# VHH binders against c4kar8, part 5

Target 1, 263 residues: c4kar8
Amino acid sequence: MAELSTPSPASPAPLDGGRGDELEKFTLRGARQILQLLQDLITHRGLITAHTGGGHSFMTAVLKVDEERGRVVLDPSPDPQANRRALAAPRLTCVTQLDGIRIQFPLVGLGEGQDKGRPALFAPLPAEMLRLQRREFYRLQVPLAHELSCLLKAEDLARKPVEVSARVIDIGAGGVAVVVPTGAAEFVIGGTLPACRLALPDGEPIELDLEVRNLNRQTQRNGTEQLRVGLRFAALPRAADTRIQRYIFKTERALNAKARGGL

## First folded at step 1 (VHH)

Design f41 (framework vhh_8fcz_2)
Fold by ESMFold2-Fast, scan of step 1:
Structure f41 (fold): chain B 263 residues (1-263), chain A 124 residues (1-124)
Amino acid sequence: as target 1 above (263 residues)
Amino acid sequence: QVQLVESGGGLVQPGGSLRLSCAASGFTFSNYDMNWVRQPPGKGLEWVSGISESGGYTTYADSVEGRFTIIRDNDKKMVYLQMTSLKTEDTAVYYCAADWSEYLGTDSPEYDYEGQGTQVTVSS
């Protein structure tokens, strides 16, 4: 009866432990942060690949976090041999993905028992969890100084063609979010805006088709009302995809460099 | 151990084409972004092109955009660089490299490769 979200057909292997210096800033060690992340995995029914060493792994999920006893409760494998290997292992390396975030954590001291009358595996809460954002699902908040705009080909309230220069507020591999003044154009969720033009700081505008995914009316603190429009890239040409990813990479690295400056 | 073996370099005239190949072993190839990096004579390493772990996203240096194409075959653990409209300034030793570029906020890519790369010389 329990319905889990369709998992990825394959879960990635554990990241190499030799990258300690690069991964330290992405490692959570706060007890509250660890508890919140584990609860997120429960809420989203995240499928976990647990690596037991020697090239062996099994599929599991976090069923419950027992905060009072400092333990996680895991779903055992239907394969008894996988469970025996897990119980014999000095350490499990657990790998999962949630909304484009790679999550990896160790479990030490695995035991077995029952939860709610069903077989279960138990382990102490991990002392650390790695959380890495994957680029494909990242949304870059566009710096105001970049003055990124997208010229939208839409219809006004009278259904007449109109071109609207919209400010780009975030950008990712799959689309952009823009803001437009209320009443500048009419948008329909699922509607296509053909031959729009995305202006990046370097080079000619990119011509692309956009699909309207979401609409949110927002009132700014100064009382200005704007419409936030989420737009998906439709049939994105390879060269355009490359330029967009390059902009995201360059900007992210520059922002990280400034943050490391301690300003 | 991590091993990346480049091949396909050679001497070619300006305007010509070459296809470079890279064979990977010793790591989970499908978990890493793959890159081509080159070192021109007497200069430092210059990043040329990248491809995401799934092959869904590619990036190129401005100097090669529209001329080079990066592709990968995860089943064969191979990455390729198709080079067209070659220029004298493309002369370099070309290396393939696996890195952490699939993840945001990594300070510097860790490049793992073996051997001396593959030499590309563009001259008349």
Scores: ipSAE 0.013, ipTM 0.332, lowest interface PAE 8.0, mean pLDDT 80

Design f42 (framework vhh_8fcz_2)
Fold by ESMFold2-Fast, scan of step 1:
Structure f42 (fold): chain B 263 residues (1-263), chain A 125 residues (1-125)
Amino acid sequence: as target 1 above (263 residues)
Amino acid sequence: QVQLVESGGGLVQPGGSLRLSCAASGFTFSNYDMNWVRQPPGKGLEWVSGISESGGYTTYADSVEGRFTIIRDNDKKMVYLQMTSLKTEDTAVYYCAKEFDYTGSLESPYYFDYEGQGTQVTVSS
């Protein structure tokens, strides 16, 4: 049983991150379908990135679905500031994956309370959930074992050149997502980072120009903060594009083979 | 304004061939991955095939691998789907789909952006 502190709004906000007309065919609106999908997230212990706006997010999980009260119970962040941002936000945009399928849903009217004597966040059940199936071109989640990095040529707060080795966490045809230490460099959305070097496991680093597309200060499950930077490839040569696509394909096949337990 | 115009569908017998075309406008075509998706009668949307922005990488759903070929021509801003050995199960409306802009969600696979009316493929005797 969860103990609730603040009444929630009656109606959830619509989905964020796309055009409603194109996403309608991927949108679940049936109450039983929504309940089943939320239960699947619980069963698979799926980690959720909850975006609170202003370039901030935190890691959470669905702990329980309370059908009688029409509520979801979420794991709070160990960082009190992340929880304060979440509670102040007009909505959370929750993003997760199940078996490579992207799942996204809004939560509106977030409150705090307790579940079985432990701190918890709660919100009304979403009226809609987005479910995008795999087997499209994949934005590969880079395995930690690959230690894939990108050497960024950026500037510090004093406009002095700095080189930052950033861990690549996500890679696709259009760009990469990297993690940088907080304060290591200054990034501006729309800014260009020239002559960066992407290190793939096979061959020499790829020299390329990157454009900053987004910035997100994410609070991890353990309470530490990291800066995530989304970077677009500017004018990739064909050879570089081929090498990146080959890495993605080979890595996805290897991960799929490992998940199946071999032959 | 993004516009995608599909054509080339029709009625064919099982084992036949069709070539679908997609004419793109309103965006920098050479900067986006392109996909074909389909919706069979009474079913949801299914991804069929994808091609990278340069054309250097292609991928296919298991159900069409070896039978379909995706091609692009960046100078003409066209995507094609060459279909051979067609089966009754391939009956669907086929849509050309642009990848969504790489702007915000760093932990997610591609979204598709399509606004065309599609092209009907019917495989029947």
Scores: ipSAE 0.000, ipTM 0.142, lowest interface PAE 13.3, mean pLDDT 76

Design f43 (framework vhh_8fcz_2)
Fold by ESMFold2-Fast, scan of step 1:
Structure f43 (fold): chain B 263 residues (1-263), chain A 126 residues (1-126)
Amino acid sequence: as target 1 above (263 residues)
Amino acid sequence: QVQLVESGGGLVQPGGSLRLSCAASGFTFSNYDMNWVRQPPGKGLEWVSGISESGGYTTYADSVEGRFTIIRDNDKKMVYLQMTSLKTEDTAVYYCARIEYTVHDSSGTYETFDYEGQGTQVTVSS
């Protein structure tokens, strides 16, 4: 249970409009990249769940890419009503998985016809495709209201021990991303921060060792700089792993309940 | 048509065990996280347990942690909830639920979908 074999649905971002840009780095917009990914789905016979809105979806697959006509050919549903809903929908949201990668893309302007004498659905090639790798896919965007923090044990510029309370912005089975003020501490990629303390909303803080995985400088709207630090759980006890997974799932479920009221 | 059919509920003594089953049809079962939720008499729905698409990832409500185990069989399109050390406060109607997450991307926010089954009654009483 420590390791997730296949991706769960992507963690929902807060519905506050300020975080859409975070998915841009996972979005493919190049025509060759899109064509290659669609071809990979064909080669691996990937099953696609196509959402037509209003709680309706059907299972399909990419049968081929028609580059000359700039469109994708899809396998129709055996249910005629599902096909009628799809054709009436202004947009399909397609979701699939390939080797631990979650792939999502929109299709607009669905039509029907025949391919090699068999019924088929046709749509223009998507202008974009979202590709989320396993590790990013299990990252919950932490609601600001939860005020999740992690007390980091690091070193300052003079290499003296320092404790920094960092805000947790996302959390997954393998680690957390935190933000710290620029200059609060020095981080080295691959370095270990021992005995840090992760505070979840319920229970006492979890003591754990964190490995620095990545560093990213961000300039906020007000011109202030902060450092985003990606941290990996170096040796997560099973009890701590269970608590983190429980928090992620409960929070995703609560966010899904809130999102049900939106349209 | 998406269908979730629960079974296995019944009357049991405190400290006893029951196994609930959920048969899924009408969707690609292996692409969805599955959940158990319950509704005690006179109260609202509460989440009990969840399992990822592959079965490699499970999570539980604090009230059932260590006593309940969620399992799935993707070949049979089944979800199970093994309940042990049952308490009177576990008395509820238990529902199997499929939850589709809202995903936010550069083109907007995708619709969130929830599907719930018909339920199965669990009564824990002396």
Scores: ipSAE 0.000, ipTM 0.116, lowest interface PAE 14.6, mean pLDDT 76

Design f44 (framework vhh_8fcz_2)
Fold by ESMFold2-Fast, scan of step 1:
Formats: structure tokens, sequence, C-alpha cells
Structure f44 (fold): chain B 263 residues (1-263), chain A 126 residues (1-126)
């Protein structure tokens, strides 16, 4: 599956930080983590929707993880045709939910047989599992009226410390995008900006470390130039995460209500 | 019968532009968030952009922010992706997907995956 591609020591750092897939950071590839997650699905008796392609799917469950044989054991459908479609499919896409987190994983090489005298389906252990929250990839476009800002602690072009108040244009669970005047500070992809301060409408500014993820220079139609900087939250405390999510939720609801009742 | 038919892909040079289109049928289009997702060669699905049911709220993946614009026309049951400043890393099969979650996306994409040529191929190469 999609693995994070890190640049070799001789390669320049990409503008996007080497990430080719926005879902890569939510993908589990460690054997231990995959086994633990599958075991959690068994423990919670999680129902799985297995998509076999062509709009066909069936409900199943993980009955057992056979670590010695490197496979999962699945509950077959009571519909023989669904089982035949599954066995003929080159790949199953399995989707389920655990504690509000959507979990997705592929199964390839499905077979049928018996487990403890009962009919069963089985497949090799997945090489990857996606743990997906809507909040992890969605970003709120910040209303200009909110005047949301982030005080960045960076370096100028001469590498002297400088503080820049940047306008926050979007915000998500993983970071913010800000706009700064060109030349206000020097930004390096992968560089850390320590002890920055994010000002939300409610409460005191949040002190946090930010990592520069991407840079985009935009020339406005009037000829002025802006630098858009994508910044990732580093080690965000639980209380800060809660405040950010609350702001996103409340603002999203207000925007949806306005759009629905408006024009 | 739900159908999502993507078009507008092609071969383009780095720095170029393309406009992708998605025609929807078989469901109440105006009740669903619409998304663009892509699958690069040898990789899994990558979410690209989303637009709310009314069009009043849009979101973008960090990798495409400032370069792509998502638009919808509920009267025509269409969603579009305007792509500018294309990079070789944007090479992928692009799919439109209905719903506000991966589970809903997969329901529509799985229907498409059963048919050859579903989605629209974008190749960014010199």
Amino acid sequence: as target 1 above (263 residues)
Amino acid sequence: QVQLVESGGGLVQPGGSLRLSCAASGFTFSNYDMNWVRQPPGKGLEWVSGISESGGYTTYADSVEGRFTIIRDNDKKMVYLQMTSLKTEDTAVYYCAAGDSAEEWLAYLSKGFDYEGQGTQVTVSS
C-alpha cells in the first residue's frame, strides 16, 4: 500500500514534506498495531461491511486472528452468492467503526474452509489498516470576521529572531494554514517554530510548537504578493486539541446554518 | 441505481491545468457532500477535496491547497475540480465520491470499481 516516501539524504526536501498521500499518516503498517486493532474489533464484536466491488457488499466480522498462519478468519455471509462474489473478488475493502473512528483495510486472497467445524472465510493479514476521523483530513475555512491569528516565532532573512502575527485562513485537527507578508520571515520546510501562540475567540492564546509543512507564494490580482504557510501541530496537548475541535465544530455548524437559511 | 461518471482527465505538462467533471445520477445529489479522491500508481486512496451539500463549505488536502478549486452545480448534478499548477505527484486516477465519510465514499467507489474505465486518469509528465 501507500507508504510514506522520505527523501534520501541527497534529495531536496519536497514542498509538501515528502507526503504523496493525505491518508498516509492515518495508515497503520506495523504488524503489532494491525494485530492489536484486529483483536479490538473481535473484542468489541465490530460488524464489518466488506465491499467486493460493483456496488456489492456483505456484513461480516473478524472471528479470529490466526497469527501462526498469518491470517484472519471471517464470518461468512448467509447469502451464498455474496460469498461467491467475495471469493471471486481480487480485493475486499473492509470498513467498520470503533469508538467513533472509521477503520478500513484491504483483504486479498480470500479463501473458504472451516474453523472449529464451522464454515469460515479467511485471508492473509492485511499489510495496512486505515484509521480515519473526519476531523483528521477536513479543514475549516476560517471566516475573516473571526480575525483568527497565530503569532509565529521565526527568523528573518538575516536569521535573526522575529515575531510575525499571521492570519489563519484554515484550521484542522493537524494544523493551520496562515498568510504572511512576503519577506516577513524565512521559512524552511520541516523546520520547527517553537512556542507560537494561536489566538482562538474563546480564552487565552494556545502556546504550541509548529512544523513548516508547505509554502505557497500567491500573487494577488492587484499585484501584491502573499506567502501561504502550512503548519503542523507538534505534540498538541489534550486541552488545546479540545479547544481547537470545539472552535471548528461550532464554526462549521454556524456556517452550515447560515448557508441553509440564506441564499 | 447510483452512478458517478468522471471526465476531463488527460496528459498534461508540469505547471499545466485541467478541469475534472463528475456527473451524478440515481440519488438525491443535493443531499450529499461531494468529494474528489485520487489513487496514485501503486498507492491507496488519497482524499483531495470536499464540498458541502449546499456548496457553502469547501475543504482541501494540504498537498493541493491553493492549487485546486472544488465547485458544484446542484441543478445540473455536477461537481468539478479545477486543477492548476499541476505537479508530477498529482498523477493518479481521480474519482468523485458522495458522502461525508470514507464508508459512504467506498459504497459509491466500489460500484465504480467493478466497471473498466471508471474514474478519470490524470498524468502529469513532460
Scores: ipSAE 0.000, ipTM 0.155, lowest interface PAE 14.9, mean pLDDT 76

Design f45 (framework vhh_8fcz_2)
Fold by ESMFold2-Fast, scan of step 1:
Structure f45 (fold): chain B 263 residues (1-263), chain A 125 residues (1-125)
Amino acid sequence: as target 1 above (263 residues)
Amino acid sequence: QVQLVESGGGLVQPGGSLRLSCAASGFTFSNYDMNWVRQPPGKGLEWVSGISESGGYTTYADSVEGRFTIIRDNDKKMVYLQMTSLKTEDTAVYYCATDYLGESWSTPEDAFDIEGQGTQVTVSS
């Protein structure tokens, strides 16, 4: 079923491969870009969580990039069983963070040997690396007190035009998730809702086009069924992007200040 | 280039009041949120307060809520911090800061564009 949010940037868990198209624009495939990212991991001594499958993982780090031989050198685990699992795995999924940037990449064809007389793991350079800024995947859970809403222009089940005021439950740089009563409007994954109006605090509503990305039914405690709709911003103007990011940053900062000063 | 000039700091007794000022230049002031952040002796930066581009929305750290008021004057390109009921823990260098002006922001702490030298506030008897 459809997911309504992206994993936390601090999570070591891999991002869902089913999001392929949404993550494509953040995927680096240029050899120079890949080499630069790997060098950045070396420079910052970034710890990597390497997932070997079956719920198993271990901590590693990039020790060296051998550009001439097209391979990366990794620090082996002090746990011999973890190294054996890694060598037996068809692929590793490596996850790390640098300065709030999530980096994820596959390694295939892992081998073992020595580097400068010390045990090391070797793998061919990855053909792709995901580099995701916090702002691109972060989803702010909207405080109920903000009463954030989006006026959706859609069609009801009888194909009649309808306007639905939907409550915004989360917001990110790429879109919003909203809740609507079941049956208030018909939503089709991949469909476009033109000229919707996002009401942010402080200023006029932002007029924007939204693309339906996912749908999930939710049953409220009173037994009422509601529909959660994930919506992507289509062709977002710079001024609108600035206002949305400003709202996210300001709200997160206020929540962080509350966590530091409050009980 | 962005320039921010803070002023109004000084030595005050606990329970006292002080008004800080920030004069901005080098950018379209009315298009940006403005913030006050502070750095106590031997500690990192702490966000204190923010005000939206129009002045219609303000927000405060829990530690200063109800004691501090942030105000802006877009015609004069000024932002102010009115501080009341000052406590010894308010002792810090205070900086005026814009939103992050770079390509992308990664964390709230890293999103501040601090250009000024700050203004020292010392609360002691």
Scores: ipSAE 0.000, ipTM 0.141, lowest interface PAE 14.1, mean pLDDT 78

Design f46 (framework vhh_8fcz_2)
Fold by ESMFold2-Fast, scan of step 1:
Structure f46 (fold): chain B 263 residues (1-263), chain A 125 residues (1-125)
Amino acid sequence: as target 1 above (263 residues)
Amino acid sequence: QVQLVESGGGLVQPGGSLRLSCAASGFTFSNYDMNWVRQPPGKGLEWVSGISESGGYTTYADSVEGRFTIIRDNDKKMVYLQMTSLKTEDTAVYYCARGSEYTFDLSGPTYMDVEGQGTQVTVSS
């Protein structure tokens, strides 16, 4: 249907910990490493998005690490409902970023109380923390001058096939984000768009199957509404992966050179 | 090193205005969305406003929409918060916070990784 999509409640979403081997090399399990990383978050006042499930989240921070009691102390939400959801949740998935490094960790057994006379949330220290370098999650903002597009194979309200040329606004190793006019086609999270064509500079379009991962309504400065669609690459051939990485690398280098007042 | 330095806070009467400034250094400022967050006395952090990397998109918490305006100057590596029609409930320490690289979301930030030391805003008669 060409009706307005419900905005995605999270962006970026937590990474799936059930992907085992894919994330193992980025997972910290040493107690000293975990303590040091939590201390770094305290020192840099790292803001944490805590996901409680069902699309709900709230902003928090690590206030201190209580090594004696084996727990972390967190800043509660000013919203009492968010705190109630957090306390009722079987686990929190905490997501933060420090100097271009994405950090994600679970907290289970959340409780409430006071720390030095102030309300606080408490949880046992996590047994593991995911630490991803920028290159694993980096997304390049596509310069408008590149006029990058992706021809999407989708359906209209009448379930008829339509082709939508969407502007690519960002691109990474795992996918693209595109913008389309509101009502151009029907998109559903988890749906697959087969045989789409990604047009990169300097070559033939790349044919790709894309999975819809998120939908978000955006309002431009002029008041017009667009739909932002996050799309994951499915079954990406090695040659296509190489071309996408080369484009990202070259464009990043050019943007960095321009920012330094260079070429 | 990455640094954010806020200024412009102070004591103001209800209905007054203030402009907060945030000076950024140590990173490619124009690649990141920027946010203002605040902490009222005795309460947790509350997100206030965000602006995309280019300044083409802005978003606001319902409590401040129509009263506050977020602006950035990428050449000067500055972000500003213009506050008007200030209310006693706007009393807080205000922090500038770095958000996502090229992934601005109108629903507000899902994470922020750097914030400054803050600037105190007190609205009282």
Scores: ipSAE 0.000, ipTM 0.321, lowest interface PAE 13.5, mean pLDDT 80

Design f47 (framework vhh_8fcz_2)
Fold by ESMFold2-Fast, scan of step 1:
Structure f47 (fold): chain B 263 residues (1-263), chain A 125 residues (1-125)
Amino acid sequence: as target 1 above (263 residues)
Amino acid sequence: QVQLVESGGGLVQPGGSLRLSCAASGFTFSNYDMNWVRQPPGKGLEWVSGISESGGYTTYADSVEGRFTIIRDNDKKMVYLQMTSLKTEDTAVYYCAAELYSDTGFSYPREYDYEGQGTQVTVSS
């Protein structure tokens, strides 16, 4: 069982911002706005990380909005254990992105059943959704084809030094989120990983120190479990930050050009 | 109601030391990264130092690295800036600033969710 930390810039982990005073300006409560945003997630095939508590999450997607029954229909995990955790949870916290904008919403009263003969999860429509339309919340989802990696200097279960090549799944100005195979290393929230190497497609790897900000054991769409680690950049040199920002800009521009091509 | 109240500024001689304090209220302090930024006379804002919400990560501008130390106390809802080996170029109004979620990183000028009114530091013989 993994534990959740306070959310960091390098993670799809839920924000722990209290009862919503600071987040009120980003909160959608209009039924029409909520329905439109959910439909936009369907149209763009947005992947959703659904947090079930206890440091566990699974990948899902909104398949359908059932306005007549006031419900959303979600893609179940192929891992039955992930579905059991979700159904037992008092609340799911769903985190996703649309056009680089972080979107977060709760689902309460999760059930299971069938939609048009296929297994499905369903929940009442959320009464509110967060749409964090601020530059500081932007995270680029790293295209799989880029094979972005970060060589982490960490410790194994016996606290012996190990090097782990971790896949970078998202990147922002303040950090990265990486996936690590279960059991490859141990991480301490708030701990520093010195002299890690971030491999961008163009140029030499960037050497930098990373702070562990959050941990989440996530069940993927294919049913396998991976540890997601949110990492903050420490003492980032100006040249390194320029290279990271250039990568983000170029990749976003390429993705926007592809979207304008009729997708 | 959100407040950030700085204190501890004053006149100090070159080579001297000073500790700035920032008292926070009206928000969930432990969810915010805290920063010190300064504005020298006739110049723009310059980021000085940052500390993560847990206190596990600190960072400093090149100009103050090794001379300044940022510390936080989440139980007391305080952040501090311990300044040593002060130089005349450190003369500025110092502001405490809070940010909920930063993708920019601590080494960059930022937009902050909350800012204090500032405290004046003057380094002069």
Scores: ipSAE 0.000, ipTM 0.178, lowest interface PAE 13.6, mean pLDDT 79

Design f48 (framework vhh_8fcz_2)
Fold by ESMFold2-Fast, scan of step 1:
Structure f48 (fold): chain B 263 residues (1-263), chain A 125 residues (1-125)
Amino acid sequence: as target 1 above (263 residues)
Amino acid sequence: QVQLVESGGGLVQPGGSLRLSCAASGFTFSNYDMNWVRQPPGKGLEWVSGISESGGYTTYADSVEGRFTIIRDNDKKMVYLQMTSLKTEDTAVYYCAKDTIYESGSWDLPSFDSEGQGTQVTVSS
């Protein structure tokens, strides 16, 4: 009989992950994606820690993106020594956070000048940005007030086509969880539901192919049985992915603002 | 100084459930993301689930999504892993792990600078 060894008093070897492959998964290289993320940092007034090497860093922010010249404009440090270190550095490593998502990117070729008569730092647009997307697995609990629904195109027990309007209870980058009455349709784990329609509060419904990932039957306090269905986005057009991410982001921001503001 | 103590493991049949607990001490618990990591027999460590410092964000490995739920209680300095629909492939020693703060100067994947002694989960018919 094989037995598992008790871990050493020293911790097991550090997790190495699969660093190159996993890092690449979180790396944005598309010019449009990079521009959008930088614009999101401007819109949300994201504070950036810029590391100049040797344990030195300063606080900055993206003030402007100059798409035509392919460069970013950064707020200089109020500390002249920090600015001198930054200009002398071969590379800045910029680290920030947007709603718990770690964002990291290099800036090379930093220069100084003025923007509208104020001191500024300039750098070419980064060729890559690391976005450590815990959001890919994050599931937003959908507010009841949003009345978010997904029209499922499924089959009944006799394999006849049926359409079921399901309430969306949570949503993430990879899929949705919905609730349907027990017996409304037949769901099989691994089965595909083609051309379903996800209704967001703004815009036309999004047409999606969904894969059934899990099923859970539950009885509510009123005695009504409901089926929870976990559905994976089988493939997302970029426009659909953008709209879903925008909805998640806006909703989380609004919920956080209410919690902080006492609204 | 940093200490993580896991508990709640045991022998369970396929389709069963277990709840793992992790008690943290020696650091400011509410400043760090927490993770569950497991080591199956004869294999390396694999990441299972993560939860942000506030509890507002949770993440799961594809192999456990929809079956496991991670929660934390910052007042009690506890993190939990609720496991349902257990499979034989979930057999492993489970470790609670403090995530490193993402710092610049390198492209860093999440790494763990502290782990507990672990709790054994055996799923067997």
Scores: ipSAE 0.000, ipTM 0.126, lowest interface PAE 14.1, mean pLDDT 75

Design f49 (framework vhh_8fcz_2)
Fold by ESMFold2-Fast, scan of step 1:
Formats: C-alpha cells, structure tokens, sequence
Structure f49 (fold): chain B 263 residues (1-263), chain A 126 residues (1-126)
C-alpha cells in the first residue's frame, strides 16, 4: 500500500495539494476586467517581459487595446532576432508588475504589421490574466535611482574566480533578480555563489550565499542583450531578512505615495 | 551535481492508475517549483502539471485536469504524479523538471523545461 495514494476518510475537507482551483481566485476571465487591467498597464507605462521560450525574452509594452478587433497592440523589439523568435513561438508568456502585484498572461497567434504607420506586434486579447497578491510572488521593482547592487562571486569561462557588481532589478522575500553584462561571468542553474554582498541603502552590505535559479537572455528596449540572473537567498539570517523586508516595505510605500502625490 | 530520477511508469489498461515518483538531489529542492512534462511517441514535449515551492499551489494542463494530482514532500525531496482514469493519449515518457523563476508553471510553455533525468515510460493500451 502506497502512502498518499488514496484520501483518508478522516480528512473530508479539501486540501491545498492536488487542487488546481487554488489559482482560480487570482485569475481574471471577465472581458471587462481584462480590458481594464490592460488599460491600467498602458496608463502606468508598465514594462512587460515577454518570454518566447528557450531561455529568451524581450522587453515590450502594451501600446493600445483594439477592442473593436479584439486584439492587443505591442511595442516590437528593435532587435529583429527577438521579433523573429516571438513570431515563431507558439505562445508568449507575458510577465509584469503593477503596484507590486504580479501580472501574467499568455498571448497566442502573434502577428506583425503597422499601427498608424509604425511597426507593431498584434495578438488576440488573452482569455485570462493572472493577478497574484501572494508574498512568494511579490517582487519590488527596484527604482534605478536607488542604484542597488549585489557583488557576485562567480567564475569566468576559464573557471577562475571573478567578482561582478550586478545591478539589482527586483527583490522579494526569497531572492533578487540581477542584470549581468554579457560575458562577465559563467552561471550554472542550481550552482551556489558563496559570500556575495547585497548593498542596501541603509547600513552595511549583507553577506549571503545565493543559489542560481534561472538565466534569461533579455533583449532591452534599445536592442541590446543583457543576462538576467534569478538568485535565491540561502539560509538568510533573521537580521538580514528584517532589513530586506524593511527596504521593500519602505520603498513600496514611497512609490505608492509618489503615484498619489503627483496629482 | 543536479539529479532528477523518475520512476513508477509501466504498462496499464485504459481507466487504470499509476503513481510516478521523482527523486531530486544536488540543489535546494524547496526553492524550486516542480513540474511534470511528457513526450508522446513522435511528438514534442508537453507540459502536464506544476506545483509551487511550498506545495500550496498546483496547476494542470486541460487534458489531465481532474484525473492527475501532483504532490511534493520537501523533507524527502520528492515530487509525485498520481494518475487516474488513464487514456491511450497519456502514453508518453514522463519527466520531472524544475521551473525557472520568472516563468510561472501556469503559463509556461513546455519548451521552457529541459528534462534532466532519463524519464519513466507510461504505456496505456488495451
């Protein structure tokens, strides 16, 4: 008899594990809600990372929602290779954040053309959009003005130690995403980077071990490629966790106040 | 060294059940979403199911929703796929795969997952 193979009669209440409807409460399927959320992304000039598969993505934005034709208009990449990958992909996975809330949606049937004489990408409106408010999915987009950096201890192509100062682009309870110039170091998914130093605006750099979770070659709005590295905190001390959470909370409040105070 | 070792496949008749297991080592298992992907004969990889780092959220492909259940045990570094009401279309080599942060399993394409193990063969035939 295998453990967990059948439900116990003593546990009639639904359990979290094995229920695909847990994400349903975060999924928008109403046409009005989808249109409103896409319009909010336009209003806030939200940058979207569009994943095309194979570890490739490019930065885009929603330029317009064409409600009459039931489609969304996206800003094409200045890199023709990124656009070719997008057009060849069976689907795009679009990821963005609005006020710290993770927003994710699929686009299928991508085409290219022109909008008012300018190059554009077109896709049918998504049938669903995911809006996640969970702490595990919350990532603060780091303001460029904060100049947040993490000194990574990595290896070069010849397996020699190298120190790389990487720009922190987002930060959450479990880790950071950083941008590393192409060719600066080699990273292996699942590899550990020991004794890295995270510089927060208040206080001394935090020394911590980081695990490489993902690697993504991201084509920027200006057409250049950068390596985006997702890094998880290993065994984070309580004092360090407190400082990171304080930074996230303080920055989120300041950004929300600025959005309202700019009236 | 990262390892993912799948097991539990076999020959089963339509309507039958199987439980697949995946044993993980060489990385911090509790820091990754885990997925099951499959490759039917003569076809490409197809994403089947995903489970979050904590086990609090699961998601399924439309073709298996209501028939398959994904579970994980972080203490044992295991992920499982309980399959019921099996159909001939479920015949495939099944792989477990860890997710990359920035790609949610709910919307990830199967092309975004690289199988790291040998897989386990499931054959559903009458």
Amino acid sequence: as target 1 above (263 residues)
Amino acid sequence: QVQLVESGGGLVQPGGSLRLSCAASGFTFSNYDMNWVRQPPGKGLEWVSGISESGGYTTYADSVEGRFTIIRDNDKKMVYLQMTSLKTEDTAVYYCARSYEGLDTFYSSPEGFDPEGQGTQVTVSS
Scores: ipSAE 0.000, ipTM 0.206, lowest interface PAE 11.7, mean pLDDT 78

